# VH-VL binders against o82653r152to333: the designs that were tried, part 10

Target 1, 182 residues: o82653r152to333
Amino acid sequence: KSLNVGIIGPPNAGKSSLTNFMVGTKVAAASRKTNTTTHEVLGVLTKGDTQVCFFDTPGLMLKKSGYGYKDIKARVQNAWTSVDLFDVLIVMFDVHRHLMSPDSRVVRLIKYMGEEENPKQKRVLCMNKVDLVEKKKDLLKVAEEFQDLPAYERYFMISGLKGSGVKDLSQYLMDQAVKKPW

## First folded at step 6 (VH-VL; framework fv_tafolecimab)

Design n12
Fold by ESMFold2-Fast, scan of step 6:
Structure n12 (fold): chain C 182 residues (1-182), chain A 123 residues (1-123), chain B 106 residues (1-106)
Amino acid sequence: as target 1 above (182 residues)
Amino acid sequence: QLQLQESGPGLVKPSETLSLTCTVSGGSISSGSYYWSWIRQPPGKGLEWIGSIYYSGSTYYNPSLKSRVTISVDTSKNQFSLKLSSVTAADTAVYYCARDSWGREGDYPLDYWGQGTLVTVSS
Amino acid sequence: EIVLTQSPATLSLSPGERATLSCRASQSVSSYLAWYQQKPGQAPRLLIYDASNRATGIPARFSGSGSGTDFTLTISSLEPEDFAVYYCQQRSNYPTFGGGTKVEIK
């Protein structure tokens, strides 16, 4: 069984920390190209006959002040039509940073990815770095901000650094791999 | 069991909007992981995909037609509709609606089709 | 836009003969290729999906093969009802169809 998981989010979202915690080791110098973008292999999680491969989506990262909703929409459309489309897409962001200083580009990414369902691909929203948030009620406010987005099947609150919530995310991904036809 | 049927005017004047509706019977438009699509075929020519809609309202359009195409869904009537604006003689075609089973085990692309309806663009 | 080229444009064959139809993509479509049959005055009918899987109710004489850019539809022994136009469709990008191959009676 195999599952290809793409992780999309800003550079500070903690993608590598999360995958390192799930896998234990980062796989460097491996990549796949989809049309006009390349995807770095972040790690591989194996359990029995099931393998979950994690990929970074660097072509969709938000690096410039001019990178707006139209740019995200065009990049998402291009990625969606790729032959290497992922089985699961994890949209990840730093929830502590969001509470302190929201990045409008990150909010636009979350909303764009969440507004358009893609039945070929399951999407989840991952609120990372919950260990940095003092008042857990603040996490509920962020969840409520994004609760009306129909494309997200699940919402995960995790600490990729400390492992909080990571077991639930890993189990969800393993379950998706089991359901996927070979 | 599942049946799709196109309906709408068979004649449209140049520069006006072509409007068609597909009625789905024998199954729910909001069930499963299905998209609902419009395809056209000019007389004596091949097939062209126009666009697709998911029951939530999410759409994908053929880039060559995107500026002129709107597809909408009405889950309460079990229907989805096509509007193609600013038509010309080149838009004369048989228009088909079809189901697309993306995301399902045993995916069947365009597995159920309507019978097609001829739309002629003429003054 | 991914362009699909079908060849030949027309195959003239007799019942009982083997038909081999080609579909070539301008860039890789992996296995995301389907085949449809269309008879005069009728809507197309799905034959093959994901390059090689027969759709429900499709006779065993129809088979598909290929991956990447080169695909083939084979009808092992033509029946009278198989004389029709056949279209390939890719689904790795915005869906596009080939120009069709007409299988006609010799």
Scores: ipSAE 0.000, ipTM 0.463, lowest interface PAE 17.0, mean pLDDT 79

Design n13
Fold by ESMFold2-Fast, scan of step 6:
Structure n13 (fold): chain C 182 residues (1-182), chain A 123 residues (1-123), chain B 106 residues (1-106)
Amino acid sequence: as target 1 above (182 residues)
Amino acid sequence: QLQLQESGPGLVKPSETLSLTCTVSGGSISSGSYYWSWIRQPPGKGLEWIGSIYYSGSTYYNPSLKSRVTISVDTSKNQFSLKLSSVTAADTAVYYCARETWYKGGDYPFDPWGQGTLVTVSS
Amino acid sequence: EIVLTQSPATLSLSPGERATLSCRASQSVSSYLAWYQQKPGQAPRLLIYDASNRATGIPARFSGSGSGTDFTLTISSLEPEDFAVYYCQQRSNYPTFGGGTKVEIK
């Protein structure tokens, strides 16, 4: 049994810290190419006969010269192609940064990924770095901001660095691996 | 098709509360894809963002105005409103409402805009 | 707050000439920069978003370039309807606008 999990978010969202916390050890620096898209393996979580494989999705959140992306529509279409490769998609952002200084592109991509359901893929929204947020009511305000996006099955409030909420996310992913025949 | 229209008193006395409403027609304010914003422009000067609201009631305010600003939404009337308290002559401006839209690049651009309404703060 | 400085304050040109407008940010805004056109008595009109993408219905003579702190709006050949005030705006943080550049006929 295996589950392929893609993680989408800006470079400072804490994707590697989260994956290291879940796995406990780094996988040898490995990347794979499929359909001209390169994905970095972030880690593998193993329990019994079940493996959850975490992949970074490069190039989606940032427009960079040399990638060949000329507009947001092309970047989003390429992301859609990459996204379809995963059983679960984690959309991750830094919630403390969002509360202090909202990043319009991060907000736009959260909404784009959340607007349309995909019956063959589960999507979750991860609000990372909650350890930096003083007032928990502010986290609820952010959750309320994104509450009506039908594609997100669950919202997770986590600290990849401190481990808060990570157990719930890991348990969710293992449960999805059991259901994977979809 | 989508149109925004500002309304409210054109004259407010110093120390009182400025109150404006934006009516949205040709589209729903209850869409999760959009924020609804207030921007102002004093005569002969540039543009200043006041704040934005999501249809659930979640707000973001310009820090320089936060202590005086309240933005609210009424989804049943397809409207959102601005209240600015303790006004002075410096608050005299054309007030615009605008939609913040998705899928137009890395900026959170304001489009469309209402026509604007002049509010004069004077005794 | 992020401060946007537009230059020149006024640009006096004739129809058919190229206009080049500058916008500089006090700190990096990456590509989170838009340009608006405003005519007297009218609301601003979105021209360019994400530094270089033309909004729907905007003529090809308008182009934007730049990233980080230095941005440019270019009008390749001025038409009579292009004489207006132009504002840049960033959304890397809470939205702020530049002071504007007035493009006026000679």
Scores: ipSAE 0.005, ipTM 0.475, lowest interface PAE 14.6, mean pLDDT 78

Design n14
Fold by ESMFold2-Fast, scan of step 6:
Structure n14 (fold): chain C 182 residues (1-182), chain A 123 residues (1-123), chain B 106 residues (1-106)
Amino acid sequence: as target 1 above (182 residues)
Amino acid sequence: QLQLQESGPGLVKPSETLSLTCTVSGGSISSGSYYWSWIRQPPGKGLEWIGSIYYSGSTYYNPSLKSRVTISVDTSKNQFSLKLSSVTAADTAVYYCARQDWYRSGDYSFDYWGQGTLVTVSS
Amino acid sequence: EIVLTQSPATLSLSPGERATLSCRASQSVSSYLAWYQQKPGQAPRLLIYDASNRATGIPARFSGSGSGTDFTLTISSLEPEDFAVYYCQQRSNYPTFGGGTKVEIK
């Protein structure tokens, strides 16, 4: 079985660290082309007869200064056809940065991606860099902030760098491959 | 032209459930560009957001009220409703329904409002 | 929760004068701040969204500025219809409103 997983989030969310920690083999020079953009393969996780292929989702870039909701919508729409081609979409952000200095553009992205279910695609929200958070109860506060978003089937608290929570995410993805088509 | 109209009992007894409905006319509640929201204002005080709903049924609630609040939507009737359980005198307020324009104002900025309905919690 | 503090609580001015209203956030809300006008017995009306953008139908005398934690609503020359309560609102997190500034006739 195979599962195509897209990872979306700001550049500092830790996508590379997470995929490096999960990946059994790395695929070079493989790409998935959408109507607008080509997705970069981040890595491949193989277990038994099941393969999970991770892709970066380019075409969704947040501006460095004040950013309106219409700008986020336009950028997401430019990437929408590429997003729709994944079996699972991981929306990922740096939870330590969120607790210290929230980026409203990142919050808007999380809410926009989470507001509407898509029967063709499972979505999960990954709070990365939990290893940097001293008070673990603060993670529950962040989860509560986003818990009413119906498109996120699961919420994961992970450290892509240290591997905390990564096994649970890996198992979820393997389970999705087995359930396909859902 | 878009209009929102609140309806429901103006008097609710303590410990009971406050129930209000917002009827939307002149526009579709199933537009993907908008959330539909409840905001309240106790007499002589400021505004407090209660919660918002998307036409798919997805909800966002004020964390301070979440345990008592349910918002639902009926796209066939072009309506959305608020239930607030276990009310006390502190819940006495004018209740407004409002539309959120996610293109212009974002998820929680409110561009069209109903006229408001006073709900008094008293025996 | 993000707390919005509006000042002054009351601003007493004459028609034709400039009104300057302040809204300060307890933490950064970037530009995700809106301003509303509320007249007695009426629902609030959206004036400004995303800190500085005028809503449809709002007269040019209303302007918003600021980012991060400090925001200002300016009414360049007060008309009789502008005497009202003004609220700021943030949408960087779950929405919260300021306590309001009442602009009243001197």
Scores: ipSAE 0.000, ipTM 0.452, lowest interface PAE 17.9, mean pLDDT 79

Design n15
Fold by ESMFold2-Fast, scan of step 6:
Structure n15 (fold): chain C 182 residues (1-182), chain A 123 residues (1-123), chain B 106 residues (1-106)
Amino acid sequence: as target 1 above (182 residues)
Amino acid sequence: QLQLQESGPGLVKPSETLSLTCTVSGGSISSGSYYWSWIRQPPGKGLEWIGSIYYSGSTYYNPSLKSRVTISVDTSKNQFSLKLSSVTAADTAVYYCARETWEYRGDYPFDYWGQGTLVTVSS
Amino acid sequence: EIVLTQSPATLSLSPGERATLSCRASQSVSSYLAWYQQKPGQAPRLLIYDASNRATGIPARFSGSGSGTDFTLTISSLEPEDFAVYYCQQRSNYPTFGGGTKVEIK
């Protein structure tokens, strides 16, 4: 079985650290092309005959200079024209940075991706860098901020650098690969 | 040839649970890349998707119905079933079961349908 | 949810004429748009999937076109059996159907 997983999030969300922790090594740079877009392979997790391939999606790379919600939506659609390229989409952000200095573009990305379910693609919200957050109650407040978004079937709290929570995410992905219609 | 057949009571009382079963013949419910779906059509109105199930038990429900809907599968009987709780007159409709595919390179939508079964919600 | 708007609601034509049916989506559905034909007392029949691909056994007079938000079903020359209700359906998100276009004899 194989599972294609896209990871979308702002720069410094910890995508490479997370995938390196899950797979042990980053694969040599390779890309997957859909029409006019390309996606870099971040890593491959293999267990038995099951393979999970992680891709960095050209997501929302915004300048400070003022993209509105409509501009964000257009850029996400244009940068990633084939949402069904991925069986699972991980929307990832740095929860410590969110608590210290929230970025409205990141909040809009989370809400845009979580706004409407896509039955062809499972989506999860991944709160990364929880090891940097001193008070657990602050993590729960952030989770509550996004808990009513219908498109996220799971919420993960992880540390890609320390490994906390990563086993649960990896197990979820392996389960998705096994359950896949092929 | 693949055939789908709905079965269940044609009359359900308000506040009760509507229960229907779809029997699949001429093909295996656990073969291929197929999802098995329920769609309804109130008299004189259009079509509304209720939900879909993969043979592993993974379900996707219409958000407007999710609190009342349960779809289940029985691979040993080659069947899948719909339960819709707390029914009202608004749930009176012809209920269809159907097959669809979910694939990275394009979904093949509802290509085989049952004949439909009318369920009337009345005392 | 993604809303599909079909127009016209009713199309009155004679056999041999060309029919063009419109389906507009409230947001982009890429090419994940299907068309169905339904006759009274029958289940819908798949005609077109992925915007422009004919389903198995569907005559060449049926064709689909469009992408994004604007889609068209064309019947190049109406046969008597083509007078029916036609529904569009999107699969980009949870499946939703248009309100239907009734093609009736003049």
Scores: ipSAE 0.006, ipTM 0.479, lowest interface PAE 15.8, mean pLDDT 79

Design n16
Fold by ESMFold2-Fast, scan of step 6:
Structure n16 (fold): chain C 182 residues (1-182), chain A 123 residues (1-123), chain B 106 residues (1-106)
Amino acid sequence: as target 1 above (182 residues)
Amino acid sequence: QLQLQESGPGLVKPSETLSLTCTVSGGSISSGSYYWSWIRQPPGKGLEWIGSIYYSGSTYYNPSLKSRVTISVDTSKNQFSLKLSSVTAADTAVYYCARESLWRSGDYPFDYWGQGTLVTVSS
Amino acid sequence: EIVLTQSPATLSLSPGERATLSCRASQSVSSYLAWYQQKPGQAPRLLIYDASNRATGIPARFSGSGSGTDFTLTISSLEPEDFAVYYCQQRSNYPTFGGGTKVEIK
């Protein structure tokens, strides 16, 4: 069984910590090139006969003053027009940072990716670093902020550093995996 | 050259399950470059996309049909199949299988089609 | 769902004339629009993808243009084999097709 998972978000979202927790060992730096788009391998999770491969989606964050949906759409479409399409896209952000000081580029990314369903790909919104948030009601408030975005099938609250919520995300990904040659 | 060929019963009774298979020849279903799709056309009407499948088994269904449709793939036979449950006269149509190209920029067109097979729902 | 409206429903022309077919989307589909030709008893044939790119083997007389919500398929000079039904299709969301334009001999 195999599943290719793309993780999109700012560099500080905790992508490496999450994948390290899931796979237990950091994968040596590797890149896959599709046309002109390069995807960095973050980690590989193997459980039984199921393999989940995590990939970073580099170069998708823009400067605040030049940021727009047209630019994000162009970047995303360029990434997704390759033969190396992901089965699942995890849109990940630092929820503690969002509560303290929201980044408009991150909010735009979440909204753009969540606006319309992509029938070729499942999307989930992952609120990382929940271990840094004192009151659980604040997490629900953030989830409510993004609840009307139809493209996100699931919302996950996790700590990639401490493992909280990671089991639920892992089970979801295993459930999405399908039989493929190893 | 790539060819797609639909097969299955041409007559299905109301309330039963419509079952069709698409056989791919001249190319492999086991390719990350393509989705494999079912599209139908009622007599004298336009085209309606039913759903698509990746060789891994990942499926995408028309929301209007999602509760009734299942698409599966058998890479060992180079085939993919459609099951549409609880059929009515409104499901009478020519059913096409088609390939959807993922490497093309933007619109992922249906670039190769089977010849189509007429399925009539009648008691 | 995104609705595609094709106009006219029927276009009656003679060989050698220019055909202009319209497809309008209920919301923006960017450039994610394809055109297909269908002859009686046959499967659709891809003509144009990504609004303006001609598919392999398609004659130069076929061209596509437009973006957003307003798209056009042009056949610069109709040949006898071009009399057929033409469908537009969007891929900005789940695939949907227009109702078709029948190009028939006058």
Scores: ipSAE 0.000, ipTM 0.460, lowest interface PAE 18.1, mean pLDDT 79

Design n17
Fold by ESMFold2-Fast, scan of step 6:
Structure n17 (fold): chain C 182 residues (1-182), chain A 123 residues (1-123), chain B 106 residues (1-106)
Amino acid sequence: as target 1 above (182 residues)
Amino acid sequence: QLQLQESGPGLVKPSETLSLTCTVSGGSISSGSYYWSWIRQPPGKGLEWIGSIYYSGSTYYNPSLKSRVTISVDTSKNQFSLKLSSVTAADTAVYYCARTEWYGSRDYPFDYWGQGTLVTVSS
Amino acid sequence: EIVLTQSPATLSLSPGERATLSCRASQSVSSYLAWYQQKPGQAPRLLIYDASNRATGIPARFSGSGSGTDFTLTISSLEPEDFAVYYCQQRSNYPTFGGGTKVEIK
């Protein structure tokens, strides 16, 4: 069976490090086109007869000029259609950066993607770069900030660089390949 | 294949300190976002969580036990330990060590357990 | 602390029958509820997490349901190896366990 997984988040979230850890450094060149957007393949994880294909979703962030929330919402809405064909969407951010200097655009993206369930797609929130966080109870506080968002089926605390937490995320994705469609 | 194994004295006198160690094998105590926990079960009764530790030394204790409990970690030996002071007969129980993964705003369930070790508090 | 109340205390059934076990929380635990199986002389084994998700290797006959304060573990058709004590556990706050339900052979 197969599972198409989109990864969305700011450019510095560590998407490539995570996928490289899961699949190793050997990646075949490939693309998937959805509506008007082509998504580059980040990697393919294979176990037995099951494949998990990871795709990069282009950033939805505004530059630091003074756009309002409705502009961010419109950009997310326009990009929404391009991700509707993924079985699982991973929303990923750098939790260490969030603790030091929160980016309101990243927070809005997390909340927007998490506020309404999508019956055709499972969503998970990945707090990446946990290896950089000295006090692990700070991770719990960040998770509590986002705990009431109904669209996230799971929250993962991972280090894509060091591999911590990655086994649980990989197992979740393999299980989704077996369970679909949902 | 991750395994947890409890060790320590099976008999402790009232008013003394109960000391147990959990040895982790088949995985590193310092890898991942895992908390390592102690849970106990008095004979014929249910389960009670005692506390949890992250490999950095950060701890969370059951509020009803926090004045008597200390959990510590030794990453070089891949072990973590429980000390429970001022024991009484009520502390007689099978003591388990277990693992949790932190995710979301809550503990992950206890997904790996040691076999348990009986500690009897008696003179 | 959040108190979990399990009922019934004992459930006497025959192999092939359906078992339904209840766990009620003193306040909402959302979906942060797990179920464990414990056989005599053994450590507990995780069956269900987040109310309804089966842990790795757990047979399909085990299913969980519920949210908030009311939760159910169902074993659709009891096998001989299923006769054990079952505990619910919440992780919405400091972890607490229910008192257990013993599923025994009639």
Scores: ipSAE 0.000, ipTM 0.442, lowest interface PAE 16.4, mean pLDDT 78

Design n18
Fold by ESMFold2-Fast, scan of step 6:
Structure n18 (fold): chain C 182 residues (1-182), chain A 124 residues (1-124), chain B 106 residues (1-106)
Amino acid sequence: as target 1 above (182 residues)
Amino acid sequence: QLQLQESGPGLVKPSETLSLTCTVSGGSISSGSYYWSWIRQPPGKGLEWIGSIYYSGSTYYNPSLKSRVTISVDTSKNQFSLKLSSVTAADTAVYYCARETWYRSGTYYPFDYWGQGTLVTVSS
Amino acid sequence: EIVLTQSPATLSLSPGERATLSCRASQSVSSYLAWYQQKPGQAPRLLIYDASNRATGIPARFSGSGSGTDFTLTISSLEPEDFAVYYCQQRSNYPTFGGGTKVEIK
């Protein structure tokens, strides 16, 4: 059994740290990047006969000049990335940065990706870097901000660097591999 | 050199299941970066994408055919297969297997290698 | 689904002439458009990918242009082997193909 997982978020979201923690190392990233491979594999998590493959989604980031919601929607609509090719899409952001200094472009990306359910792809919202947040109740406030977005099946609070919450995310992904096709 | 070859029965009766296999040679199906696809062409008509599979087993199907289509992959045999259930005369077509890349460094890479095609006739 | 409309359906020309083929999408496909050549009894052959890039081994007389909804395939000077059917295909969503343009000898 296998599951293809795309990870999308701003450059500071901690995508590499999370992937490294789940799989231990960035296995085969350099080799795949230098051959004819079209999607860069960030890592592979294996348990028994089940395999979860993590892919980077380059190009689906908000630039400092900022994309309006309409611009983000147009780019995703035009499929400038291969988002629809993943079984699961993890939308990830730095929750500590969000609490200290919210980035409106990141908020717009989260809302855009969360607005409409995609029956062929499961989406989860990943609040990373929770180890930097002093008060746990602040995490619940952020979850409340995004709780009405129907496309996110789950909300995860994790530390990709320290490993907090990563086991729950890994188990969710393994469960998705068992349940497909959908 | 990478080559794709379709195989399977050329005649299928109405209401039965059409089954085809694509054998990949000159390259590994488990390269990890390519989608393996089925595309058909009814006689005298245009091309219709049926579906695609990644070597891991993840599938994507044409919504108009989704209820009847199953694509599977066998990495040990370097093959992938199509099953189309409940066939009618409208399913008579040349069936092609093809390799697709999608996105690479901002560039779209479509179906770059195709099998020769196999004609499947749905007739009693 | 995204519908691709190719025009003309048939283009009758002589060797040495310039061929211009059109493909119009029902909604924007950005640059995620490819062109294929198909000869009778053969599989389609990739000519152009990402709207304007020639595939490996494709002669320089073939060029693609356009973005968004309007795309063009140009053959600058037709050779005898270029008389074939040409299809455009988009990948802004699940793949769809145009109805084809047949380039035939006058």
Scores: ipSAE 0.000, ipTM 0.468, lowest interface PAE 16.6, mean pLDDT 79

Design n19
Fold by ESMFold2-Fast, scan of step 6:
Structure n19 (fold): chain C 182 residues (1-182), chain A 123 residues (1-123), chain B 106 residues (1-106)
Amino acid sequence: as target 1 above (182 residues)
Amino acid sequence: QLQLQESGPGLVKPSETLSLTCTVSGGSISSGSYYWSWIRQPPGKGLEWIGSIYYSGSTYYNPSLKSRVTISVDTSKNQFSLKLSSVTAADTAVYYCARETWHRSGDYPFDYWGQGTLVTVSS
Amino acid sequence: EIVLTQSPATLSLSPGERATLSCRASQSVSSYLAWYQQKPGQAPRLLIYDASNRATGIPARFSGSGSGTDFTLTISSLEPEDFAVYYCQQRSNYPTFGGGTKVEIK
């Protein structure tokens, strides 16, 4: 069984650190193309007969204007209209940066991805870099800011660098792989 | 009918802390659709955003003012407050509280404003 | 910070005339631009958001257009109550306002 997981977030969200922690090794560069968007393989997690493949979404996340609400909608439509590449989308952001210097583009991305009723794939919101946040109450404030978004099945507080919370995210992904149709 | 009302001292001495409260009536501050903001206007000049708060306590501050600004929320009183430390004559302005409303378009403009309160920094 | 430049600083017109106000951004703000009206002694009033969407209760004579860096507010036929200062404001990043355009009676 395989599960394709797309990771969406700004370049500073820590996508590579998370993926490296989960799989333990950076993989050789590889890509998969959907419609007009090329997705780089970030890593593959193997457990028993199950594989979880992590992909970046460079076309959406590398251009500053791509964080605009209309730009996000257009890019998501273009990426997903012809083939469902991803079984799960992880929307990930740097929670420490959000607390220190929030970015309206990141807020729009989170809300755009989260406000969709009955999305075509499972979505989770990952608040990364919790190891940099001194007060646990501040993490709760941010979680509560985004708690009522109907598209997110789960909310994760993680440190991709230190491994905190990563076990719960990995278990969630493995459970999704088991539930996936043949 | 939603109303926002600023309150606090109209005169603050240089180097002291300016403290204002906005009371929200006719609507709840504890709503996911809104952020609550402070904006100021020096006499005869334009508007400057100070910062915004979500009811959970998440804050967004103007980088130019961040070292001096604290915004807090009290959901039990349906209020949010501004503290601006180390004031000088340059902080003399009409201070407005306002609501930011999230729209599906991704924009969140200031759709409701308090009447404004003049704060003069003078010894 | 994103700087918004409004022009002209003052626009002198008569009732019934068309007013065209410009707002230019130092970098792209996509469509996240709002327009406000402010009368002396009053708080600003939201007119337009997301470049071209009229706020609730705003008369049809007010319209907004533009995207990226160049934006326009148009008042098709000035009413006496429309003589005021108008501010543009971007929300592509933390909010910033333009310097204002005063629409005054000729």
Scores: ipSAE 0.637, ipTM 0.840, lowest interface PAE 1.6, mean pLDDT 86

